# VHH binders against Iron-regulated protein A (irpA): the designs that were tried, part 9

Target 1, 312 residues: Iron-regulated protein A (irpA), of Synechococcus elongatus (p12608)
Amino acid sequence: LITNQTIQGFVDQVVVPSYVSVAAGATQLEQALQTYQQAPTAANLEAARQAWRVARDRWEQTECFAFGPADSEGFDGAMDTWPIDRQGLKTAAAQPVEQREDSRKGFHAIEELLFAATEPTLSDRQHLVILATDLTKQAQGLVTRWQQASDQPAYRSVLLSAGSTDSAYPTLNAAGTEIVQGLVDSLSEVASEKIGGPLETQEPDRFESFVSRNTLSDLRNNWTGAWNVYRGQRSDGVAAGSLQQRLQQQHPVIAQQLDQQFATARQALWAIPEPIETNLASPRGKVAVLTAQTAIAAVSDTLERQVLPLVQ

## First folded at step 18 (VHH)

Design d6 (from c1 with A105H)
Fold by ESMFold2, last read:
Structure d6 (fold): chain B 312 residues (1-312), chain A 119 residues (1-119)
Amino acid sequence: as target 1 above (312 residues)
Amino acid sequence: EVQLVESGGGLVQPGGSLRLSCAASGFTFTAYAMYWVRQAPGKGLEWVSEISGSGTSTKYPDSVKGRFTISRDNAKNTLYLQMNSLRPEDTAVYYCAKYRRYPSHFDYRGQGTLVTVSS
């Protein structure tokens, strides 16, 4: 099922452009926070908050391929650890950011200082720039690790050499397993933890981006990222050699089921009223959230039970 | 199927040394950072060491820095923890783990290996 074209499309049409987009978003967030620090107006605060949401959107589309450098070199931990250490974050100003635990930096540390109060303090504004500079460094580093060789090969080269003695992926199926497992893990986590956790506990602050009320956008971007990987590209259509195309050709019943399940999950997820965090308070809101949870779980279940065996 | 199998624990006197091993299978070992974590009797889970996929970057909490050394042999899919100058407070079950992103936590799968530091 998995070919060299499948892997090349995944890397060149989805992964690398997605990380480049994240780095651009992080840079824009850093610039907005610098402007806000210099001129702390309501307009500049809102621009910084919007820039955080844009960068967050782009990052959340990468969740299903957070293997390799994102994991092995700690970029994901540095950028996206949740929950944060709120108390330690408040006292961390004297600690260089590169020496901090992951729970005191990244998207959610920025979220806390930027959104929790009506207006960040002077100390918060100084701290936000430090955190955003580090986020930009991490996002750019992740791009570099995929595109440029150093004392280690570019990760693009590692994946494109699947089946080679020098690759971490000794067969095409090993690379295919990584890709499909990433989809399974991301969507299963959305259904069981990101949605399921808050529903089970009835605690709205268990939603990952509760502080900014951005959780629904996160979930929609998780879906979009998975959809892009499945289709092999970030634009409309189906990429040649993509997982979707290969399944349509070789296992059309599974492909039709997955296409339907992705569409159903999208419809359910986009039908949830903003913000998702208030939907625990009403029966109709709970039904909308449960419907989306079930639909997303169905995609993950089909990928795990029917597609994963085909690439192992 | 991801498998992590720890070994090398035992009873040791204060000031002594042990080397723990973790055999990994069922995933692309080098694509993931690896961790040692421990759980003392009646206590919560404590991070003990981290190593990058390539093995070139390591991290330690202050409680073990200078005494513990994490390493990996990627050709053998094996993770190690060299523990020196052991103290009674190092008594715990030690697990090797992968990182799980949401909520951020360690994904340990094995039974662990018990280290007891006592006279």
Scores: ipSAE 0.586, ipTM 0.831, lowest interface PAE 1.9, mean pLDDT 92
Fold by ESMFold2, fold request of step 24:
Structure d6 (fold): chain B 312 residues (1-312), chain A 119 residues (1-119)
Amino acid sequence: as target 1 above (312 residues)
Amino acid sequence: EVQLVESGGGLVQPGGSLRLSCAASGFTFTAYAMYWVRQAPGKGLEWVSEISGSGTSTKYPDSVKGRFTISRDNAKNTLYLQMNSLRPEDTAVYYCAKYRRYPSHFDYRGQGTLVTVSS
């Protein structure tokens, strides 16, 4: 099922462009926070908050491929640890950010200082710039690790070497397993934990981006990221050699089921009223959330039970 | 299917040494950072060590820094923890783990291996 074209498309049309997009978003957030620190107007605060949402959206589309450097070199932890240590974050302003625990930096640390109060304090504004500079460094580092060799090969090269007996991916199917497992893990996490946790506990602050009310956007971007991986590109259409195209050619019944399940999950997820955090208060809101949870789980289940065996 | 199998625990006197092993399978080992965590009787999980996928970067909490050394052999899919200068407070079940993003926590799958440091 998995070919060299499949792997190359995944890396060059989805992964690398996605991480480049994240780094650009992080840079724009850093610039907006610098501007806000220098001129703390309401307009500049809103611009910084919007820049955070843009960078966050781009990052959330990468969750289904958080293997390799994102995991192995700690970029995901440094950028996206949740929950944060709120008390430690407040006292950490004097600590060098590169020496902090992951629970005191990254997207959610920035979210706390930027959104929790009506307006950040002077100290918060100074701290926000420090955090955003580190976020930009991490995002750029992740791009570098995928694109450039150093004491380790570029991760693009690691994946494109799949099929060599000396590779981290000694067969094409080993690389295929990583790609499909990433889809399974991301979507099952959305269904069982990102949606399932708050729904089971009935605690709205269990939603990951409760502070900014950005959780629904996070979930929609998780779906979009998985959809892009499945299609083999970020633009409209179906990429040649993509997982979707290969399944359509070799296992059309599975492909038809999966295409339908992705569409159903999208419909359900986009039908949830914003913000998702208020939907636990009514039966109608709960039904919308449960419908999306079930639809996303169905995609993950089909990938795990029917697609994953085809790459093993 | 991810499997993590710990071994090498035992009874050791204070000041002694012990080496733990973790056999990993079911995933591309080098693509992931690995961790040791421990659980003392009646207490929660405590992070003990972290190692990058390549093995070139390691981290330790102050409680074990200088006494414990994490390492990995990527050719054998095996993680190690060398524990020196053991203290009674190091008594715990030790687990190897992967990191999980949401909520951020350690994902351990094995039975662990008991280390007892007699007072």
Scores: ipSAE 0.659, ipTM 0.866, lowest interface PAE 1.6, mean pLDDT 92
Fold by ESMFold2 at other seeds, fold request of step 24:
Structure d6 (fold): chain B 312 residues (1-312), chain A 119 residues (1-119)
Amino acid sequence: as target 1 above (312 residues)
Amino acid sequence: EVQLVESGGGLVQPGGSLRLSCAASGFTFTAYAMYWVRQAPGKGLEWVSEISGSGTSTKYPDSVKGRFTISRDNAKNTLYLQMNSLRPEDTAVYYCAKYRRYPSHFDYRGQGTLVTVSS
């Protein structure tokens, strides 16, 4: 099922452009926070908050390929650890950011300082710039690790060498397993933890981005990232050699089921009223959230039970 | 199927040493950072070490710095923890783990290996 074209498209049409997009978003967030620090107007605060949401959107589309450098070199932990240590964050301003534990930096640390109060304090604004500079460094580091060799090969090269006996991916199916497992893990986590946790406890503050009310956007971007990997590109259409195209050619019944399940999950996610964090208060809101949970789980279940064996 | 199989625990006197091993299979080992975590009797899970996929970067909490050394052999898909100068408070079941991104936590699968430090 998995070909060299499948792997090359995944890396060059989805992964690398996604990380480049994240780095651009992080840079824009850093610049917006610098401007806000220098001129703390309401307009500059809202621009910084919007820049955070844009960078967050881009980051959340990368969840299903958080292997390699994102995991092995700690970029995901540094950028996206949740929950954060709220009390430790308040006292950490003097601690060099590169020495901090992950629970005191990254997207959710920035979220806390930027959104939790009506407006950040002077100390918060200074701290936000430090955090955003580190986020930008981490995002740029991810791009570098995928595209440029150093004392380790570029991760693009690691995946493109799949099938060599000395590769981290000694068969094409080993790379295919990584790609499909990433889809399974991301979507099952959305269903069971990101939606399922708050729904089970009936506690809105269990939603990941409760502080900014951004959780629904996170979930929609998780779906979009998985959809892009499945289709092999970020634009509309189906990439040549993509998982979707290969399944259409070799296992058309599975492909048709997955296409329908992705569409049903999208419809359910986009039908949830903003913000998701208030939907636990009413029967209508709960039904919308449950419907999305079930639809996303169905995609993950089909990927795990029917697609993953094809690449094992 | 991801498998993590710990070994090397036992009973040791304070000040002694042990070397733990973790055999990993079912995933591309070098694509992931690896961790040792422990659970003392009646207590929650505590992180005790981290190593990057290449093995070139390590981290430790203050409670074990200078006494514990994490390492990995990527050719053998094996993770190690060398524990020196052991103390009674190091008594725990030790697990090797992967990082899971949401909620951010350690994903351990094995039975663990018991380390008992007592006189």
Scores: ipSAE 0.667, ipTM 0.867, lowest interface PAE 1.5, mean pLDDT 92
Fold by ESMFold2 at other seeds, look of step 18:
Structure d6 (fold): chain B 312 residues (1-312), chain A 119 residues (1-119)
Amino acid sequence: as target 1 above (312 residues)
Amino acid sequence: EVQLVESGGGLVQPGGSLRLSCAASGFTFTAYAMYWVRQAPGKGLEWVSEISGSGTSTKYPDSVKGRFTISRDNAKNTLYLQMNSLRPEDTAVYYCAKYRRYPSHFDYRGQGTLVTVSS
């Protein structure tokens, strides 16, 4: 099922452009926070908040390929640890950011200082720039680790060498397993943890981006990232050699089921009214959230039970 | 299916040494950082060590720094913890783990291996 074209498209049309987009978003957020620090107007605050949402959108589309450097070199932890240590974050300003625990930096640390109060304090504005500079460093580092060799090969090269006995992916199926497992893990996490946790406990502040009221956007971007991996590209259409195209050719019943399940999950997820955090308060809102949870789980279940065996 | 199988625990006197192993399967080992965590009797889970996917970066809490050494053999899909100068306070069940996001936590799946430091 998995070919060299499949792997190359995944890396070059989805993964690398997505990480480049994240780094650009992080840079724009850093610049917006620097501007806000220098001129703390309401307009500059709102521009910084919007820049955070844009960077967050881009990051959340990378959820299903958080293997390799994102995990192995700690970039995901540094950028996206949740929950954060709220008390420790407030006292951490004296600690150099590179010496901090992951729970005191990254997207959610920035979210806390930027969104929790009506207006950040002077010390918060200074702290936000430090956090955003680190976020930019991490995002750019992740791009570098995928694109450039150093004392370790570029991760692009690691995946594109799949099928070599000396590779981390000694067969094409080993790389295919990583790709499909990434889809399974991301969508399962969305259904069971990101949605399922708050539903089970009935606690809206268990939603990941409760502070900014951005959780529904996060979930929609997780779906979009998975959809892009399945199609093999980030724009509309279906890439040649993509997982979707290969399944359509070799296992058309599975492909048809997955295409429909992705569409059903999208419809359910986009039917949830903003913000998702208030939907736990009413039976109708709970039904919308549960419907989306079930639809997303169905995609993950089909990938795990029917597609993953085809690449193992 | 991801499996993590710990071994090498046992009873050892204070000041002694022990080497723990963790056999990993079902995933591309080098693509992931690995961790040792422990749980002492009646206590919560405590992070003990971290190693990057390549094995070139390691981290330790102050309580074990200088006494414990994490390593990995990526050709054998095996994680190790060399434990020297053992103390009664090191008595715990030790687990190897992967990082999991949301909520951020250590994902351990094995039975663990018991280390007892006494007498």
Scores: ipSAE 0.700, ipTM 0.881, lowest interface PAE 1.4, mean pLDDT 92

Design d6 (from c1 with A105H)
Fold by ESMFold2 at other seeds, last read:
Structure d6 (fold): chain B 312 residues (1-312), chain A 119 residues (1-119)
Amino acid sequence: as target 1 above (312 residues)
Amino acid sequence: EVQLVESGGGLVQPGGSLRLSCAASGFTFTAYAMYWVRQAPGKGLEWVSEISGSGTSTKYPDSVKGRFTISRDNAKNTLYLQMNSLRPEDTAVYYCAKYRRYPSHFDYRGQGTLVTVSS
């Protein structure tokens, strides 16, 4: 099922452009926070908050390929650890950011200082720039690790060498397994943890981006990222050699089922009223959230039970 | 299916040494950082060590630094923990783990291997 074209498309049309987009968003957030620190107006605060949402959107589309450097070299932890240590964050302002625990930096640390109060304090504004500079460094580092060799090969080269005995992926199916497992893990985590956790506890503050009320956007971007990997590109259409195209050619019943399940999950997820954090209070809100949970789980289940065996 | 199988535990005297192994299968081992965690009787999980995917970066809490050494053999899909100068406080079931992101926690799957440090 998996070909060299499948892997190249995944890397070159989805993964690398997505990480480049994240780095650009992090840079824009850093600049917006520098501007806000220099001129702390309401307009500049809103621009910084919007820049955070844009960078967050881009990051959340990368969740289904958080293997390799994102995991093995700690970039995901440095950028996206949740929950954060709220008490430690308040006292960490004097601590060099490169020496901090992951729970005191990254997207959610920035979220806390930027959104939790009506307006950040002077100290918060100074701290936010430090955090955003580190976020930018991490995002750029991820791009570098995928595109450039150092003491280790560029991860693009690791995946494109699939089928060679000296690769981490000695067969094409080993790379295919990583790609499909990434989809399964991301979507099952959305259903069982990101949605399921708050539903089980009935505690709205267990939604990941409760502080900014951004959780529904996060979930929609998780879906978009998975959809892009499945289709093999970030633009409209079906990429040649993509997982979707290969399934349409070789297993058309599975492909039709998956295409419908992705569409159903999108419909359910976009039907949830904003913000998701308030929907636990009413039966209608709970039904919308449960419907989306079930639809996303169905995608993950089909990928795990029917597609994953085809690449193993 | 991800499998992690720990071995090498046993009964040792204080000051002794043990080497734990973890056989990994069902995933591309080198693509992930790996961890040792332990659970003493009646207590929660405690992080013990971390190693990067390449094996070139390691981290330890103060409680074990200088006594424990994590390593990995990526050709054999095997994680190791060399434990020296063992103390009664090191008595625990030891697990190897991957990291899970939401909420951030350790994903251990094996039965663990019991280390008992006693005279």
Scores: ipSAE 0.652, ipTM 0.862, lowest interface PAE 1.6, mean pLDDT 92
Fold by ESMFold2, look of step 19:
Structure d6 (fold): chain B 312 residues (1-312), chain A 119 residues (1-119)
Amino acid sequence: as target 1 above (312 residues)
Amino acid sequence: EVQLVESGGGLVQPGGSLRLSCAASGFTFTAYAMYWVRQAPGKGLEWVSEISGSGTSTKYPDSVKGRFTISRDNAKNTLYLQMNSLRPEDTAVYYCAKYRRYPSHFDYRGQGTLVTVSS
């Protein structure tokens, strides 16, 4: 099922462009926070908050391929650890960011300082720039690790050399397993943890981006990222050699089921009223959230039970 | 299926040493950072070490820094913890783990290996 074209498309049409987009968003957030620090107007605050949402959207589309450098070199932990240590963040200003625990930096540390109060304090504005500079460094580092060799090969090269004993992926199936497992894990996490956790505890602050009320956007971007990987591209259409196209050619019944399940999950997820955090309070809102949870789980289950065996 | 199988625990006297091993399978080992965590009876889970996928970067909490050394053999898909200068407070079940993205926490799957430090 998995070919060299599949892997190359995944890397070159989805993964690398997504990480480049994240780095651009992080840079724009850093600049917006520098401007806000220098001129703390209401307009500059709103621009910084919007820049955070844009960078966050881009980042959330990368979740299903957070293997390799994102995990192995700690970029994901540095950028996206949640929950944060709110008390430790308050006291961390004197601690160099490169020495901090992951729970005191990244997207959610910035979210806390930028959104939790009506407006950040002077100290918060200074701290936000430090955090955003580190976020930009991490996002750019992740791009570099995928595109550039150093003491370790570029991760693009690791995946494109699948089938070689010199690669971490000694067979095409090993690379295919990583790609499909990433989809399974991301969508299962959305259903079981990102939605399931708040539903089980009935605690709306258990939603990941409760502070900014951005959780529904996060979930929709997680779906979009998975959809892009499945289709082999970030734009509309189906890429040649993509997982979707290969399944349509070789396992058309599975492909039809999966296409329908992705569409049903999208419909259910986009039907949830904003913000998702307030929907725990009513039976109608809870039903919408449960419907989306079930639909997303179905995609993950089909990928795990029917697609994953085809690459193992 | 991800499998993590710990071994090497036992009873040692204070000041002693042990080497723990973790055999990993079902995933591309080098693509992931790895962790040791521990749980003493009646207590919560405590992080005790992490190592990058390449093995070139390691991190420890102050409670074990200088006494514990994490390492990995990527050719054998095996993670190690060398534990020196053991103290009674190190008594726990030790697990190797991957990191889960959401919520951010340690994802351990093995039965662990018991380390008991007692006279």
Scores: ipSAE 0.700, ipTM 0.879, lowest interface PAE 1.3, mean pLDDT 92

